VHH binders against Probable nicotinate-nucleotide pyrophosphorylase [carboxylating] (nadC). Designs and how they scored, part 4

Target 1, 283 residues: Probable nicotinate-nucleotide pyrophosphorylase [carboxylating] (nadC), of Methanocaldococcus jannaschii (q57916)
Amino acid sequence: MLKDYALKILKKSLEYDVGFGDITTNSIIPEGVKAKGVIKAKEKCIVCGIDFIVAFFEEYGIKCKKLFNDGEEAYGNILEFEGDARTILMLERTALNLLMHLSGIATMTNRIVKKAKSVNKNVRVACTRKTLPLLSPLQKYAVYIGGGDTHRFRLDDCVLIKDNHIAIVGVKEAIRRAKENVSFTKKIEVEVSNLKELREALEERADIIMLDNFKPEEIEEALKIIDEFERKTNFKPIIEVSGGIKEDNILEYAKYNVDVISMGALTHSVKSVDMSLDIVRYQ

## First folded at step 22 (VHH; from x5 with G103D D105Y)

Design z1
Fold by ESMFold2, fold request of step 26:
Structure z1 (fold): chain B 283 residues (1-283), chain A 119 residues (1-119)
Amino acid sequence: as target 1 above (283 residues)
Amino acid sequence: QVQLVETGGGLVQPGGSLRLSCAASGFTFSKYSMGWARQVPGKGLEWVSYISSGDYTEYQDSVKGRFTISRDNAKSTVYLQMNSLKPEDTAVYYCAKYTYRPDWYMDVWGQGTQVTVSS
């Protein structure tokens, strides 16, 4: 299913890119010329999206052989292909753009996950819904391939009570209404911004409590409150930390006994992996 | 559940050849990268060779040009052809499976097969 979704995105992107025609290729490359070549990574990366590119190429009659699967560390040749030269050149940029981007997400995620786990073996690093329109399933897949947690995909995936909901009805009422009105199969998460809201969320037994924009010293106090509540009630939520967290400060948060660190940067501040497509005339 | 069984070790003279085989089971072999490592007497474990699911290969510098890793996905088997063997190649050789995801490392190992290179 995800491959079909990716293919739809690639085909629509190609339609836009081509317009009335690939005028450079069509003016220079004779019809019927066959070519073969490779896509190669110019830097070490965690490759992600290779099956999507294979499906895309094969849709247009280009034969492919993968040299790596998604999730493998790669450098150099990652896909071999052959087929009509005009077609390959037409597909090139659209294919590379997606592959480079998804591999960039997977590579960044892998690096950050390893860094966080170096001080907290049990922590999960998650992305958020700060994604590009329509690309969220693919970007979250790349986070997963990189070793991260996808968090919810859509608004209907779980309850996440945010500051704007709290501003309208308050923490306790928001949780109570969610419990009354939402299926028992959905977890209830609350984004809290201070210790008062934390205590309210605990009292109402939210399944997941996100400490939003807490400074490290505030996290320490929050954890004491949660530990004390657990001792008195035998209840402990999943603890998530978010807000202002990035690669260069994640260790300040990961050292604490939290379950999840979420970061919008995994999907909204991505450096694409540098890749190229090289061909040679075959016939 | 995942099992790797190495065979083909033995005693060989310097300059000789051996072919190691590693029979794999309990996972979708064609999906995973595989490799070889060796335990050299008096030293720790060292990486020898790697092969991706698509036949991309890498080798430790000391074995380049002498060793060839290959795989047969239909037989779920990895091979290590060792030519021009030297006494320093004496070791227990282990076949290993890499993880699939980006915590990419050798996570399952075989029992090992002894290779001894001596006069």
Scores: ipSAE 0.000, ipTM 0.313, lowest interface PAE 13.6, mean pLDDT 91
Fold by ESMFold2, look of step 23:
Structure z1 (fold): chain B 283 residues (1-283), chain A 119 residues (1-119)
Amino acid sequence: as target 1 above (283 residues)
Amino acid sequence: QVQLVETGGGLVQPGGSLRLSCAASGFTFSKYSMGWARQVPGKGLEWVSYISSGDYTEYQDSVKGRFTISRDNAKSTVYLQMNSLKPEDTAVYYCAKYTYRPDWYMDVWGQGTQVTVSS
């Protein structure tokens, strides 16, 4: 989906990596040698980024055939290619680095989404903006491909009132100013850290309330407060939980009737999928 | 509405061949993996073969080398070429569509086509 953006990142990365030249390849491989080969996933994964790699290879004259689309579970060969051997070898590491990383995010997201939905069919698992500089659109795409929710992409995408905003103006004033000064098209989310802030956010009708670093017992009490508020007012916000949530503890949170669980770990604590590029000379 | 329609079943002698076709509609065919499963009399449903959107294939061990799955994205059709058929291949064969994400499983099935291998 972000093909042009990904291609710019890949080209810039290649420029850095090549520097003054691919000295190993140029010293060993004659010009005009043709090769064919595959990219292989060395472990089961959800593939993500394959169209970006195809676009990258094709920019340099390498013919490609995808064996999988993004979002498919794969093992073994995922892309076939053929073309100039020097060119393929020059592109190899740059291509694999992005593909392995994005596939790692998609694979981890897929596992976590399945785990959370096993106890709560309606919960969404979302990433955050804890992403690598410039890679956020691609990393959030990988979360989407894995079955997760991207959350806001950028600061301009949704209002998110955080603890530092609250420290300056307070919960109620922050929400009031956001409502007065931001387009009617933007939802207002407030990150609350205790029940007092929760009550204030409810009174001001925040669209989304994030329970930040609440212990499971505190979530139970928060949900009672929200339910009582709904009974009195017929208003219920979207309920998000966040803070210190990982694959190994997510069930402690997913068991509650919350709408969203967000996790920085989906993008900041990723294990790349192990992949290789294998070629043979064919001319 | 996703629909899958199998054709090409019938009665065949041991050692013979059949080609099954599955016409797909109601979704973007080229984006999805497809597969075949069969319901063997006296046994449950068993997986037969898989083809990714990009023509990567896998087969159950008992049919490998005898069956070939293929697809034609322009016609929104998946095929199963069955050669060297054996009596134990007798089953109702179902075409199926896999989910795209995040659950990787067969989610929509056709009504099936009967394949009978008998002397």
Scores: ipSAE 0.006, ipTM 0.497, lowest interface PAE 9.6, mean pLDDT 91
Fold by ESMFold2, fold request of step 26:
Structure z1 (fold): chain B 283 residues (1-283), chain A 119 residues (1-119)
Amino acid sequence: as target 1 above (283 residues)
Amino acid sequence: QVQLVETGGGLVQPGGSLRLSCAASGFTFSKYSMGWARQVPGKGLEWVSYISSGDYTEYQDSVKGRFTISRDNAKSTVYLQMNSLKPEDTAVYYCAKYTYRPDWYMDVWGQGTQVTVSS
């Protein structure tokens, strides 16, 4: 389960953060003090990671009530909780750090997906593997919650022939070797950087062709070539565009009849949502 | 526009020598690493050698000791001296420019020059 994976990450992060003890809390807060409180979104966001935080709090005996589910737009209180005050304070930063980060990814993804789909209802907006070590499953989950496509999770998820592979063996040979050596269950994608490589990828029937760092006018020409190939052969790959695509220029690409727009920024250039944890003593 | 033009290919006997030249234009040659790759019949594209902007060199194991890469920044030219040629060295040889900082990838290629080694 992804929840179990998230809990392992949270617990490991907590162990690092606590070290030999939460010296501030332990020096100030008496044992047995009970508190209740809320996690509050300080800005409008798409919430992501609530169930992970609930599982984390409950692992340490903190009782929780969700006010929102992942994927919902929220502002203000999003989680209510109660339990041992020392424990709540110990967990606070670790919990908020993950929740704020994942919600940041989901919020940015949602905004960009809505923008792209406003001009092209069929386009998918995808993230990449430009993620933090070990956090990729959680970060890609946040993209999914925001309405995006996760793209491949790992190197073993599908073949993606890149410029460095092409530099060694060329486009045609790379695709031929992949087809020969990889399970039939795996799609083969190739990044092409010019129209010659595009034609080679089409001739070898790559499943997915990424137009890498094409300018808009080059995309238009590429689509004509793909359309002509389809008319002659009845073969059409999935068409992905990538490279230099940002929120402020995505409509220049989304207006074309492409299937996927991929952006590393969804996971590597995200602003965390500002959140706080507020408590009061009640015992 | 970056342009690389190879010369010096041809037909040579096993054990013979050839010197390839690559004239470069359209970029500040002295700042960039350069290299050679070859397309061997039946085996595809194969990296051959690398030279940094500071004259540090690297070679594929199969050519080490037989091939020497060098550069002349004043002439914007990179060379490949190929000695003790073998039939398996038969290929189209490409000159290439590497990316800038880091210089891990060949990003512009020449048209290539044919080298044929046969008895």
Scores: ipSAE 0.000, ipTM 0.077, lowest interface PAE 24.8, mean pLDDT 90
Fold by OpenDDE, fold request of step 26:
Structure z1 (fold): chain B 283 residues (1-283), chain A 119 residues (1-119)
Amino acid sequence: as target 1 above (283 residues)
Amino acid sequence: QVQLVETGGGLVQPGGSLRLSCAASGFTFSKYSMGWARQVPGKGLEWVSYISSGDYTEYQDSVKGRFTISRDNAKSTVYLQMNSLKPEDTAVYYCAKYTYRPDWYMDVWGQGTQVTVSS
């Protein structure tokens, strides 16, 4: 399903990029010329999206041989292909853009996950919905491939009570209404901004509580409150911390006994992996 | 059955060097990422470095440029070369094995080796 979605996105992207035609390629490359080549990762990375690219190439009659699977570490050749030279050149940039981007996400995520879990084996590193239009499912897939958690994919996936909801009805009322109106199959998460809201969320037994923009000392205090509540009630929600967390400070948060660390940077501030497509004419 | 044994710790002066070794056994060493962490008594565990199965390396900011992690798959050993040591590097250093994807956490630890940097 995701592959099909990726293919649709790639095809639409190609439609835009081609416009009325690839005037460069079509003007200088004779029709019918065959070529073979490789996509190469020019830096160490976690590969992600290779099957999407294969599907994309094959859709246009290009034969492919993947050398790596998503989630594997790679440097150098990652995909071999052969087919019509004009077609390959037309597809090149569209294919590389997606592959480079997703691999970047996977690579970054993997680094952060390994670091975080080195000090807290139980913590999950999650992305957010801060994604690019139409690319959200693919970017979240890349996070998953990197060893991270996708968080909720869409608004219909999980209840997430945010500050704007709270501003209107309050923490307790928001949770109560969610429990009353949403299927039992959906988890209820609430973003809290202070210890008062935390206590309210605990009292209403939210499934997940996100400590949003808490300072380290505040996290520590929050955890004490949560532990105390657990001892009294035998209830413990999933604890997520979020807000301004990046690779350079992930360890400052991972040292706490929290369940999830979420980072928008995994999807909105990612360096693409440098890749190239090289071809030669058939002989 | 999986075991990790650290060696190479000791007392050194500031600016000195040490090379830690971690001998691994009981698993296919080459397939797993390995890491180093350190702990000062009374403080939490601190991640130092890891090396992936593909020799991808990462370091804590405080040790970048001074420490080098490496591995010898033939010997099933991971190393930590520590140069320009500082008093704040004093700790018990632990070698650890990471789990395979998708989990990526440290599941096996050595007994640790003491590193003391002091004048």
Scores: ipSAE 0.861, ipTM 0.943, lowest interface PAE 0.5, mean pLDDT 96

Design z1
Fold by OpenDDE, look of step 22:
Structure z1 (fold): chain B 283 residues (1-283), chain A 119 residues (1-119)
Amino acid sequence: as target 1 above (283 residues)
Amino acid sequence: QVQLVETGGGLVQPGGSLRLSCAASGFTFSKYSMGWARQVPGKGLEWVSYISSGDYTEYQDSVKGRFTISRDNAKSTVYLQMNSLKPEDTAVYYCAKYTYRPDWYMDVWGQGTQVTVSS
């Protein structure tokens, strides 16, 4: 499924990048010349997207040998290949761009997950929908590969009541309407911005409550309220914290007994892994 | 059967150095990430550092430049070299093993070793 989608994206990207033709390669490299080579990770990383690249290369007649699978840590050679030199050179940048980006996401996510879970083994680190157009499924896949949670992929996966909804109908009414109008198979999450809204969300038994932009002391108070509610009602929602959380402050949030920490930075502020493609002529 | 045993703790003066060792047994050591955490009595657990199966390392900001984590797969041992120690580094230091993907949490802990930095 994702492989097919990735291939579609890569092919469209290639179509744009090639334009009327690779005038550099086609003017310099003779037709029919064969080459073999490798893609190298120039820094330690979690590999992600290698099967997408293999599918992409094979689509254009390039033979591949994987040296790593998605989710594995790698440094150095990660993929060997052989085929038409012109074709390889045409595909090179398109392939590297995606592989570098997804591996960057997986690597960053993995660092943050390992840090957060060192303090709280039960906490999940999730991304958001702050993704690049058309790349959301692949970016979320990379987060998953890194050990994070994908959150909802799309608007149809889960109800998420936000501040703009609340501004119109209020917390309680929003939850009630959601429960009445969506399938029982969908969870209802509400983003709250203060303790009053938290209490309202608890009273209406939202499945997930997101504490949005809460200060540490406010998180502590929120958790007390939630615990008190659980004691008297036996109801406990999933608790998510979000808002301005990054790698440098993740531990300030992970120390609290929350279920999920969500970070937009996992997808919108990622450093790509440095990779290169090297080839040699063999025929 | 999985076990971790820390050694190397002790009393040192500020500016001094210690090297902690953690001997692992009961699992394929080379396949797992290892880490160090510390705890002051009455306070919460604090993450210090981890080293991946591929020797990728990360550190808490407060110990960067002073602490170095390393591993010897042949000896199934992870180390924490602590230099330029400060009184604030005083704590019980724990070695821990991470689970494999997709969980990536610390599932096995050592008994801990006391590190005291004082004049």
Scores: ipSAE 0.446, ipTM 0.792, lowest interface PAE 0.9, mean pLDDT 95
Fold by OpenDDE, fold request of step 26:
Structure z1 (fold): chain B 283 residues (1-283), chain A 119 residues (1-119)
Amino acid sequence: as target 1 above (283 residues)
Amino acid sequence: QVQLVETGGGLVQPGGSLRLSCAASGFTFSKYSMGWARQVPGKGLEWVSYISSGDYTEYQDSVKGRFTISRDNAKSTVYLQMNSLKPEDTAVYYCAKYTYRPDWYMDVWGQGTQVTVSS
């Protein structure tokens, strides 16, 4: 299903990019000329999206041979292909853009996950919904491939009470209403901004509590409160920390006994992997 | 039967160098990422560096430019070259093996080797 979605996105992107036609390729390359070539990673990376690109190429009659699978570390040639030269050149940039972007997400995620879990093997590193329009499912897939957690995919996936909800009805009322009006099959998460809200969320037994923009010292205090509550009630929510967390400070948060660290930077601030497509005339 | 054994620790003056070695056995070494962590008694574990199965390397900011991680798959050994050592580098250094995807945590540890940087 995800492959089909990716193919749809790639085809739409191609339609836009081609416009009235590839005037460069069509003016220079004769019709019927065949070519073979490779997509190569110019830097070490975690490959992500290779099956999407294969499906895309095959949709337009290009034969492909994968050299790597999603999730594998790669450098150099990652995909071989052959077919119509004009078609390959038309598809090139669209294919590379997606593959480079997803591989960038997977690579960054994998670095951060390995760092965080070196200090705390039990912590999950999660992305957020800070994704590009229409690309959210693919970007979250890339996070997963990198070893991260996708968090909720959509608004219908999990209840997430945020500061704006709290500003309107308060923490306790928000949780109560969610419990009353949402299916029992959905978890209820609440973003808290201070220790008062934390205590309120605990009292209402939210399934997940996100400590939003807590300083390390504040996290320590929060965890003490949570532990005390657990001792008294035998209830412990999933604890997530979030807010301004990046690769350079992830270890400052991972050292605490929290369950999840979420980072918007995994999807909104990623560097694409440098890749290229090289071809030669074939027959 | 999986085992990691660190060697190469010792006493060195500030500005000096040490090379740590970690000999691995009991698993297919070349398929796994390896890492180094360090710990001062009474303090928390600190990540230092890792090297992937494809020789991708990462370092803690405090050791960048001074430490170099490398591996020899034929010898099933990972190394940590430590140059320009500082007193704050004093710690027990541990070698560790990462799990394979999708988990990516350290599941096997060595006994550790003491590194002391002092004038």
Scores: ipSAE 0.849, ipTM 0.938, lowest interface PAE 0.5, mean pLDDT 96
Fold by ESMFold2, fold request of step 26:
Structure z1 (fold): chain B 283 residues (1-283), chain A 119 residues (1-119)
Amino acid sequence: as target 1 above (283 residues)
Amino acid sequence: QVQLVETGGGLVQPGGSLRLSCAASGFTFSKYSMGWARQVPGKGLEWVSYISSGDYTEYQDSVKGRFTISRDNAKSTVYLQMNSLKPEDTAVYYCAKYTYRPDWYMDVWGQGTQVTVSS
């Protein structure tokens, strides 16, 4: 299913990229030339999206052999292929763009997860919905492959009460209305920006409370409040921290007893893995 | 449940060849990277070779060109063909399964098989 979705994106991207024709290739490469080659990772990475590229190539008659599965650490040749030279050259950039990007997300996620778990073995590192339009399922898949948590995929996946909702109706009323109007199968999360909102969210028994843009020392105080509430009421929400968290500062947050650290950087500040596609004339 | 069983060790002259086999069970073999490590007498455990689920291979420098790792996913077996053996190759050789994400290390080991290279 996700492979079908990825293939639709790749085909549409190819259609845009080709336009009225691959004029460089068509002007200089004869019809019927066969080529073989490799996609090569030029730096060590966590590969992600290889099955999508295989499906894409095979749709256009290019035979493939994977050298790695998604989630494996790779360097050097990661996919072998052979087929029509004009076709391979037409597909090249579209294929590499997605593979490099998804592998970049997986690689960054893997590195950040390892950092966070070095001080907090139980913490999850999650992405957000700060994703490119239509690419969210693929980008969140890459986070998963890198060892991260996807968080909600869509607006309908769970309730997430944000600062703009709170500005309109307030924390307590937002949670009450969500409980009344949303299926019992959906968790209710609220972003709180201060200790007053935290206490309101606890009082209304939000399932997940996100400490939004708290400084590390403020997180410590928030955790004391949550612990005291738990002792009195036997209620403990899932605790998420977010806001301004990057690879450089994640250890300042991960040392606390929180359940989830979420960061948009996993999907919005991605460095693509450097890859190349190299071919030779086969016949 | 994960089990790795090595065979094929023994005594061999310098310059000779030996083929190690590792039978795997208890996991989906074709999804996991596999490798070999060795414990040299008087030294610690050292990595020898790696093979990805798709047959990409890596070797430590001292064995490149002499050793070949391979796998047969249908038989759930990984092999180490050792050619041009030297006395310094004498060791207990272990087959190992790698973990998946987020960390990459050998997590399950076989019992080992002794390889001795001497006259």
Scores: ipSAE 0.000, ipTM 0.356, lowest interface PAE 13.7, mean pLDDT 91
Fold by OpenDDE, look of step 23:
Structure z1 (fold): chain B 283 residues (1-283), chain A 119 residues (1-119)
Amino acid sequence: as target 1 above (283 residues)
Amino acid sequence: QVQLVETGGGLVQPGGSLRLSCAASGFTFSKYSMGWARQVPGKGLEWVSYISSGDYTEYQDSVKGRFTISRDNAKSTVYLQMNSLKPEDTAVYYCAKYTYRPDWYMDVWGQGTQVTVSS
């Protein structure tokens, strides 16, 4: 299903990119000319999206041979292909853009996950819903491939009570209403901004509590409160920390006994992997 | 049986250098990321560096520019070249193997090697 979605995105992107036609290729390359080539990763990366590109190429009659699978580390040739030269050149940039982007996400995520889990093997690194329009499913897939957690995909996956909700009804009431009105199959997460709200969320037995923009010393205090509550009630929520966390400071948070570290930067601030499509032979 | 054995630790003066080695056995070395961590007595484990199966490297900020991680797949060995050593680098250094997805954590550790930086 994800492959089908990716294909739709790629086709739509191609439609816009082609316009009335590839005037460069069509003016230079004769119709019917066949070519062989490779997609090459020009830097070391975690490959992500290769099956989407294969599906895309095959949809237009291009034969492909994968050299790597999603989730594998790669450098150099990652995909071989052959087919109509005009078609290949028309598809090139559209295919590379997606592959480069998703591989960038997977690579970054993988670096951060490895760092965090080196000091805390139990912590999960999660992305957020700060994604690009229409690309959220694919970007979250890339995070997953990199070893991260996708968090919720949509607003219907999990209840997430935020500061704006709290401003209207308060922490306790928000949790109570959610429990009453949402299916038992959905978890209830609440973003707390201070220790008072943390205590309120604990009292109402939120499934997940996100410590939003907590300083390290505040996280330590929060964990003490949570431990005390657990000792008294035998209840412990999933603890997530978030807010301004990046690759350069991930270890400052991972050292604490938290369950999840979420980072918007995994999807909204990613460097694409440098890749190229190279024609190696024509017939 | 998966095994990691560290060597190369010792006593060195500030500003000195050491090269740690970690010999791996019992698994396909070239397919896995490897790393180094260190622990000071009474303190928690501290991440130092890792090297991916594709030779991508990362370092803790405190050791950047001074430490270099490398690997030799033919010898199934990972190395940590430590230059410009400081007293705060004193710790037991552990070599570790990373798991694959989804965990990507250090699952196998060596016995550790003591590094002491003192005048």
Scores: ipSAE 0.033, ipTM 0.590, lowest interface PAE 2.5, mean pLDDT 93

